# Designs tried in a protein design chat: VHH binders against Integrator complex subunit 15 (IntS15). Part 34

Target 1, 373 residues: Integrator complex subunit 15 (IntS15), of Drosophila melanogaster (Fruit fly) (q9vpf9)
Amino acid sequence: MSMSIDSNKLLLRKGDMKLDNYPTCAVEALTRLETLIASRNKQNMVMQIISEFIFLERTPKDGDVRKSQALPISQMNLFQEFQLIIALIEYFSRPGRDATRNAIFLSLFGSHLTPQRSKLLSRLISTAVSGSVAPLLSSAGTWMQQVGCKTPLSLEVAQNIVSDFISYSRKTPEQLKQLPMVGPHFAANFMVAVADLYLNEQRSPTLNPPPDALLDTITEWMMENPTLCQASQQPLVLPAGAIAMPFTTPLAGLLRWVVLAPLVSNRSAYSNLHLSLLRALQQLVSSGESTALPSQDLMQIVKSLQSYCARLAESKTDPQADAAYQKCMERFAQAVQIALSSNCITNQIQLLCLLESLPPHKLMKIVIEAHKK
Short names: E, the ipSAE of ESMFold2; O, the ipSAE of OpenDDE; V2, 0.75 times the mean of E and O plus 0.25 times the DockQ between their complexes.

## First folded at step 14 (VHH; framework vhh_4orz_3)

Design x05 (from u02 with A33D D61A M100R A105K; at its last look DockQ between E and O 0.01; V2 from the best seeds 0.00; counts 0 for: pae E 8.2 > 2, placed apart)
Fold by ESMFold2, look of step 14:
Structure x05 (fold): chain B 373 residues (1-373), chain A 119 residues (1-119)
Amino acid sequence: as target 1 above (373 residues)
Amino acid sequence: EVQLVESGGGLVQAGGSLRLFCAASGFTFSDYDMAWLRQAPGKRREWVALISEGGSTYYAASVKDRFTISRDNAKNTVSLQMNSLKPEDTAIYFCAKDYRDYFRKLDYWGQGTQVTVSS
């Protein structure tokens, strides 16, 4: 039996590995990366190995310094994409340290992803949800926080899960229903991302409600997992030298759903979700500069309500007599009351001023007066 | 509502042929890869064939040169021509929007169409 110089053989036979040995060369590369990633001076080699042997990419031609900034070009066919997804599922299912899995995941799918890597990532994560692959989902949760839950990369992942498990499924699969138990940090970050996709006038001029099955699933998650929103506040397990990005809880985005829903929907699930959000707010503790309900997110709700009231004025309808507006304000006032009492809001003065600009509501007036005096 | 409806299955003798059809609705068909998968009772599902949105085709080794996948974007259909059928081809065949969901539960799939190849 030979002890063989594996890294030299891999480098010397680069072309042969791509042509003859997929997915074997990707599996070999993943194993080698664990050692190479620990070394500070090997990052260029790590990126080259990932690009050439895992994603089967070629470097754009050299010359102009502007060309060196171009993204790699994928040579992977659809069959090889399937093989890679399976290989990654198997790799992340191996016993190992969280920091190592997170380092590999971030190296594969960190910033500046090609469109092809982004699409493959979305498919990989959906596959991991379907297989209840907890270690991979844990790394995906860390990844989503590090790149930002509301960035295009994260929104693509969230949209793909909605497509795969909600839009094109006859019933919500058990694996999606169990996601908070299998990967709570990922489930919390998914909720941040998916909440941004619906009932959000920054994303669409129309208030588009979430699909009914998605709403029901998230409502059940919140009712059955009272501490789920706290999962985003846990310390990250990151590779040495990495800086943890700020966490975001799903509370603000989901609050926007329940407050704005009466404008477009009569589904009773929003009442259950609202109650669950109020309970979650009561249980969260603010600390330092990070809050469960950033004032800017709450101001977006106010602006949507202002726009609705402007439309009521065009139709000569008094907001005080409009049942939908009154329901929105009732839910909003209840949430604001709890958030202010729990010190969960930054920049409260600006928020209170905006709330006063809305057509009056009895409970909201009480809440505002209690916190101004 | 998204629907994938398979048809064209049946009983056939070894060496025979069948053509399967999948009618798709509820999504922009031309934007998606389409696949055929199969599963016999008690066995793991297998992918059979894939046709990309751009028309490139790929086949499992066990069916290569015997099966042909095609699509008609105007009619929102995908077809699987199955020639030289063998008893091991006996399975329920499913149309799928993306073969990359290999681990998905069967409730994502349509009803399927039964193919039975007698020896």
Scores: ipSAE 0.013, ipTM 0.412, lowest interface PAE 8.2, mean pLDDT 81
Fold by OpenDDE, look of step 14:
Structure x05 (fold): chain B 373 residues (1-373), chain A 119 residues (1-119)
Amino acid sequence: as target 1 above (373 residues)
Amino acid sequence: EVQLVESGGGLVQAGGSLRLFCAASGFTFSDYDMAWLRQAPGKRREWVALISEGGSTYYAASVKDRFTISRDNAKNTVSLQMNSLKPEDTAIYFCAKDYRDYFRKLDYWGQGTQVTVSS
């Protein structure tokens, strides 16, 4: 039964949508978006529908749309936000095409989000984690890759998860522990984000360790699933014409954690994580998958160590007589050895040169000499 | 309360051997790295050896290949086997839960045990 092209045109008119009953209008809008998203020429309409019927945003009537840099103000109340979250969870739980879901998710939460949408996104994802909503988490994983896992938006999402599941809980909830199973892509990208939040001198002049519960959770993830880091490399299911953004592996950030951890912590949990990382690196080598450790991330580790050594020098302490430095370098050397052997590091020469600038460490020296040729 | 009690120190001739022991209590011993530090008269306290929970061992260059650190998690003990002792090894040896003593005051170390190596 060829539903006439005309009936489909009528259904697509913005004018037929009534703001009479929220969240019903939002659900209807989402349904309409399924058909509209496939059309490149209707992106503006899609955005308008989203703004008006999903997020209840009002565009200031008066001014030249071009001049009013004013971010649309959502008139959603807290209850409506809650309703929307539930509606979205339900929507994404429905059978459908991954490409469509991802497209809708990306349309709802693009790279330029209002503070309100950003908060809603964070709550949505946290709710999805709590409910183990796999399709939504899959879309969220795709979203994080597209917007960038280390962007403020991704970091906000990650921070909210940490706050909701780690900071306010005595024990890590089972739902978070199961996240790698429910949404491996999201879990991997989440790890990228959280790794960037801690033990990162680019973010803080002091090396701030992750919360213990977070560390334990990540360590457990890595121990139980050494291939989890590879989940970030999964091909994105995007709508036609969309450009996939490059993936980011959590390995570099986590390596930074374990390498620099001796400077701030004497907990053995980092040793377990380190072991898991080494295993993960070895597995990558075996799979032939070139997961490139960005040299920049490794160089950052070196810079942190240089800074630490400078402080030792100020105290007239020999780095060879410093336990923390020795432990850092050993962990670092082990990882670098594996990574270099597998050609997983970009700009290897630069890294080697930078490593040579550090106070000598026996194992690191061996590694450098082995690969400088 | 964290307690660390060192034992096994004494007088030994150059080239001799000693084994130090540390009994730990008041914390989950298996969750932490353990270290030995030493302080010679008039000298700064220095790190000697470290053993991680996983059993990885690290040594200061001055004691490498002469000293061996080990731990027994069931007994909450850490040991330091010292071989080929030199007069320069004369110091008070301390067991420590934290080895980051260059930038902050260590909260937990024992009273130490005196090691004297005669020429």
Scores: ipSAE 0.320, ipTM 0.743, lowest interface PAE 2.0, mean pLDDT 88
ESMFold2 (binder alone), look of step 14: mean pLDDT 82; pTM 0.833

Design x06 (from w03 with Y56S M100W A105K; at its last look DockQ between E and O 0.01; V2 from the best seeds 0.00; counts 0 for: pae E 6.9 > 2, placed apart)
Fold by OpenDDE, look of step 14:
Structure x06 (fold): chain B 373 residues (1-373), chain A 119 residues (1-119)
Amino acid sequence: as target 1 above (373 residues)
Amino acid sequence: EVQLVESGGGLVQAGGSLRLFCAASGFTFSSYAMAWLRQAPGKRREWVALISEGGSTYYADSVKDRFTISRDNAKNTVSLQMNSLKPEDTAIYFCAKDYWDYFRKLDSWGQGTQVTVSS
């Protein structure tokens, strides 16, 4: 008996799910979603339940939420938002199937988020970090991979964490230091996002370094756990029919940091981070995992260096005499050497060709020659 | 109704190349990501490649640098260039339409095209 969507809605309305009993109705809604989310034919109902009982959004009475171009407006006040965050943390801390938990998380915070839901998500994740809520962070890690670690949504989450834990603290909070242990997958994906935010000419015409405290935190993570970058490669636990999006390794972005850092900073932390990256790369080689460094990301580094060299040329400065460039190339060459030797770089030939386009560097030349054969 | 028709499969020797094609109809092609899946005998269906509506490409690790997915929005077609084929690539290849419903999903695929790579 295919209970009509209307009958189910009526059952939900007639049930103890009163909108005036928030956040209890939200928790009840979440529980009901556990059974509904597995059904392919109840997606519209799921969305409606989420909108009405969890986020208190006004949905047009008659409209296919999918067809409605208008973003639903949540009527949640700040206190209700806070209540929801706490309720969600509690809910995700309950015993359950990872696939279901992840599915619910993704259903709440899909790729098409309202600004309000996005803000709430960022706050939720920050709270989860503060409270070391491992199950929620696991779902958040999965979410970041599914939506993309370098998407505006992921970057917003990352920026919010940086703001909450780095910008306002002289010392990195213990909760953030423990993040790799509590939520390694999320930590890895977080690193992808933060790496993308800084020293990235695609985002800013100027190379903006990360905050010192962030750099130190990431460096410490990498030094203490060389396999942390591999956490991004964990198989996703998704509901049936869902497609797992490819993982993104933080290695390429962090490599960009250390390679380009000499152009903007002389902090020793970058040297330590570089060393830790080299170690991480070596470990990947030993594990037989071949996809650690996308060639495209490495090519981006080359382009940045090309741009720098062009500026040197304009100033009639010889790149061979430029200490910063030499240091960049040294770090780059060391990483590329390890990566090439382990066959973990995609499209190696293209990369090598592009590297040859740079002003010559002794070590880089050796690396290129060794692998052109 | 969404229709996806795969073509271009066949027998090829190891190290060889094939190009698969998929003709799509029944939806606004340019608004959706497209993907290739494959299923080997006795194995689960696996994701091979995806191209977003904006043209961004994603590949499974097993096919990275060997396979290239492309799309032609004017012709409503998606293609998979497969180079350096290996016996392990032997499978039925399916073209699939991507959609977002809470998660990225594939809702439709064709009958598939057989790719056999001989040693």
Scores: ipSAE 0.067, ipTM 0.530, lowest interface PAE 2.0, mean pLDDT 87
Fold by ESMFold2, look of step 14:
Structure x06 (fold): chain B 373 residues (1-373), chain A 119 residues (1-119)
Amino acid sequence: as target 1 above (373 residues)
Amino acid sequence: EVQLVESGGGLVQAGGSLRLFCAASGFTFSSYAMAWLRQAPGKRREWVALISEGGSTYYADSVKDRFTISRDNAKNTVSLQMNSLKPEDTAIYFCAKDYWDYFRKLDSWGQGTQVTVSS
């Protein structure tokens, strides 16, 4: 019986010569792109080189192509995918300019990825975490900010990291624990993404807590790296003419975790995370570049608490006597007080009105009364 | 949780044969490529053989024409038939859900299976 690799060699000699030269043609293409990306007039050529020689994609035939339904068809076999990941790790590990690496990364993995490119991106980033490949992780951090940390692309990357390093591992690997030191911007943007995946009723009908090991890892990151939430505020190194997308911090999403956690968990790690978030919030209110706690995120927390209190009413339980609700409100009031005293919340009037709709809590009542006027 | 259990190793004379098995659970087996890796004492883990979701196979040069990887999606198993064994094939053999496990430096979720080839 014939080996599969031998049959591939025979077919490639008779078909498309670019396949005989893989991965060498992808490495050559990456080198040529560095020159071509500098020219604004070569964008179409850049996209064609990436599609044809790096991702081995074929455009569907004329007559089969509907503009909104047709995607390029990948011709990569499994071994060529493996070879490409190796080549990209090697490429991004070379010494070079951040602007060049970021330009190449964004050209390869911008928005509207094919399913093949999205799969390769997630594997590439997980491999870079395992190898502590700082230049690649820096480009991945820039990429996450530019496409948006909560978009499906970024959430897929974040889910794959959780799968690879939390779900499939007996013990959290040292490389994941060191991620804030190796790639702080990426670590911050990863936290924005994973915070959106858990304890979030916009994403799931139930309050699904993060895995224990993920919670512990993020709590340790925040405790050991006090400036991590500020990592997203550093200026991006982008190609000429590119517009930086606004940065985000993980504070709002992680605050939702610690405020809602008493409804589903008794883990003490949430208390440590809460303290770290309050400290980080105090540091960020002095920055002035964006609000630290968007009112939309805070109102989402209120909606989840309202739903919980409605369930308490159905069971004839007074929220004032419910220890979980009281714990949620204590944490929430502490964060809101810091944010209001520093004017870091937009649209405070609507938030305050919504907070009044919740069953009374001693500290929150004081906070509302102090700022209602 | 994902679980991979290797078996079928043992002591064999050079020129002999062994068949390794890997039982998989905790994931949609048919959706993933599967691989065999090996690690000799004091050496880094290395790639041996790979089988795609659709059954396409790939081999390291050192084992080409001697080893055959196969999968049974109904039983969630992957196998490695090893013929014409050499002393250089002595190692602990691991199966992997995806050949990226070596690059990701993940914990082993199994002990592997020892293959020892004597002269």
Scores: ipSAE 0.048, ipTM 0.541, lowest interface PAE 6.9, mean pLDDT 82
ESMFold2 (binder alone), look of step 14: mean pLDDT 82; pTM 0.835

## First folded at step 15 (VHH; framework vhh_4orz_3)

Design y01 (from x02 with K105Y; at its last look DockQ between E and O 0.30; V2 from the best seeds 0.00; counts 0 for: pae E 8.8 > 2)
Fold by OpenDDE, look of step 15:
Structure y01 (fold): chain B 373 residues (1-373), chain A 119 residues (1-119)
Amino acid sequence: as target 1 above (373 residues)
Amino acid sequence: EVQLVESGGGLVQAGGSLRLFCAASGFTFSSYAMAWLRQAPGKRREWVALISEGGSTYYAKSVKDRFTISRDNAKNTVSLQMNSLKPEDTAIYFCAKDYMDYFRYLDSWGQGTQVTVSS
């Protein structure tokens, strides 16, 4: 008597879910999503369930959330948001498959992210950092890679972490210091985002240095774990058929920090960070990974230096006599030397040509000559 | 109905450049990520490049630093600048609307445009 497992009955009809008790309905929804997320054909249903039962958003009657030009409005109050954060932390702390967890996280905070969801995401991640919730941080790391570490969403998350743990704290909390151990992938991707926030002329006409406590924290991370930047290169665990987005390492952004720092700061922490970066670059050489430093990011550094030199010229100052410029170039040349030797820079020729456009520096000249042949 | 019309394909020598275009209609273009896919003879369709609704760009490793995806929301178009083309880039290229951001769930694509790179 072959028990015909009536496969038909588990058609999880949206109609079977009740909004009677929040956050219980959200937890139930998450559980249902585990089954649905595996089916490529049920994506609309997944999104509807998320919208209605997790975020309490009003969906337009016409059933296609995707066609609606209007952003769904969540009916969640602040207390419900808090409840959801707790529920999500608990949910992601449960034993389960990483692929499923990551898929759910991406479904929650991927496409059609409303400002309210974005804010909730930031709070969720900050709470996860505070609580050292490793599984959630792992999913957050995956999320950052998929959405892009330098996207507005990722930057918002990073900014909120900085605000919560650096700006409002007299002392960097231990939980943030331990972040590389608890969630190395997230920590690395977080570093990509925060690096993009500071000493970046593309974002601000002025070179704004990071807060001292942030600099110290990042420096400490890098000193303690020279391979931390490699954590961004970890293969993503995604559902079958999902496309993994390319990774971004924090190396280029942090290099920008240390190279441009002499223009705005004399803090010794930058020297330590520079040393740590050189070590990290050396470690990459040993691993054979060739794509750690995009040329475009390094070219941005050159552009900043060009701009600085132009200002010097306006003031009739010789760049050769400018101590800050010399220090910038020294740090830059050292890093470029190691990176070129390891073949971890893309489009090396373009970079070298651009470097030649800068006022000459003895060490940089040596580096350029050694690799232009 | 979602319509995607690709153009700009052709024959090019190795090292050459092409620019592909895709005209989109039938949906709110600015609300969706757009992608380029390609399918070489006897191979599976593969992801090449993606641009989010916010303008973030992503590239397959094989085309990184050679290809550039861009979009014009005013014209409902997505473009793919292809530089330093290689014989391995020979394929039919498809424009696709991303159904779900960050997943390989593309819900629609065009008829494609042939790109042939000669050695």
Scores: ipSAE 0.027, ipTM 0.473, lowest interface PAE 4.8, mean pLDDT 87
Fold by ESMFold2, look of step 15:
Structure y01 (fold): chain B 373 residues (1-373), chain A 119 residues (1-119)
Amino acid sequence: as target 1 above (373 residues)
Amino acid sequence: EVQLVESGGGLVQAGGSLRLFCAASGFTFSSYAMAWLRQAPGKRREWVALISEGGSTYYAKSVKDRFTISRDNAKNTVSLQMNSLKPEDTAIYFCAKDYMDYFRYLDSWGQGTQVTVSS
């Protein structure tokens, strides 16, 4: 709808904002953007205000070699970056205005970020976790779904949370432990992202397990929050005309952790996580085709097991005699059985054929035969 | 400024086919997702199909398997092939540009093209 707000937005001129009043000009810009972002007519003005008054960017000078293609240049010093983080925390701390808050967040942190904006985003989210800032974390969860939980931007955020709260902390802070309660959608999307970083041969040539404290934290989240994996399936609060991007649950990534873990770890936490995942799978209700466990994700687990079995063959070891392989297959078979019974797998015929390619396992053989008709 | 010009609409019998075209100018076409929206009389505008910068396609439930969206970045065009048309597909169809890439705020600037499907 084109309202007559173009005349009212004329009063929000770029020249009326004063850069020497930072961060006040950024706070004023955020407020004025709420009315401008509802109008599709002012996209260029919205982006210019964000660039100039919030992130203090300039276009390259006249006479620059690539004037027409030049990216904005950040002019923020470290003190101004800190001031902006504080201003954004204050702005996003207020409850309510969900669709507006999400629209502003997405306008600030879309998929084409300068390196400076990416750094600020990661710092902002880590600060919001530390402060338990629920409205901001709700917007970050929406943002992560809209840009994709496994994109470089989302993985950077996830890696920075691991660094800030796991790697550089002696003990897992209470604020991270509380994240599922404070921001369940963000916590679920964080689990999707961080699950992709570990025990994943698409990301690394070796199976690198998660840090122990991260594993313990996620296991506790899953045990204490039985519906957490379904938080990513809830409808987004978006402005009128916006289209929600497809959600992703953390089930497939966490299943990969627990199935592949015996190849690299004896930690009992994986057994507890596995039990929690089986319970989550059992609670799913068939309502049509479900993408909770896409067959492509499960096939990637098979590929990792095939690679391991190839290494066993080189050392002339029978997979039937390898305790690690047998434990992987037991966990995998249990999850596949429940997922098939809960209608959580797409294209199961293709998956079942691929499972037959693995060295035999007693339970998996029973599962395959029970569903092969 | 952004310009999107729709064409290819018309009157068609139920079960028939039409192909819509959208000519785009005023922005870097290859950098944005493009979509088709439609508005039936007395109803809100709804999305129909979307094609990403990289060519991934998405469809509304009501048109899945009947409609196909495609793009030609060399000609700055997006197309919608509509097969097995039903009377409920009758609407003005609008070409739309993604407002904020991942934001999926789809905007249209054209007058649209009328598609009428008779029983």
Scores: ipSAE 0.011, ipTM 0.425, lowest interface PAE 8.8, mean pLDDT 81
ESMFold2 (binder alone), look of step 15: mean pLDDT 82; pTM 0.843

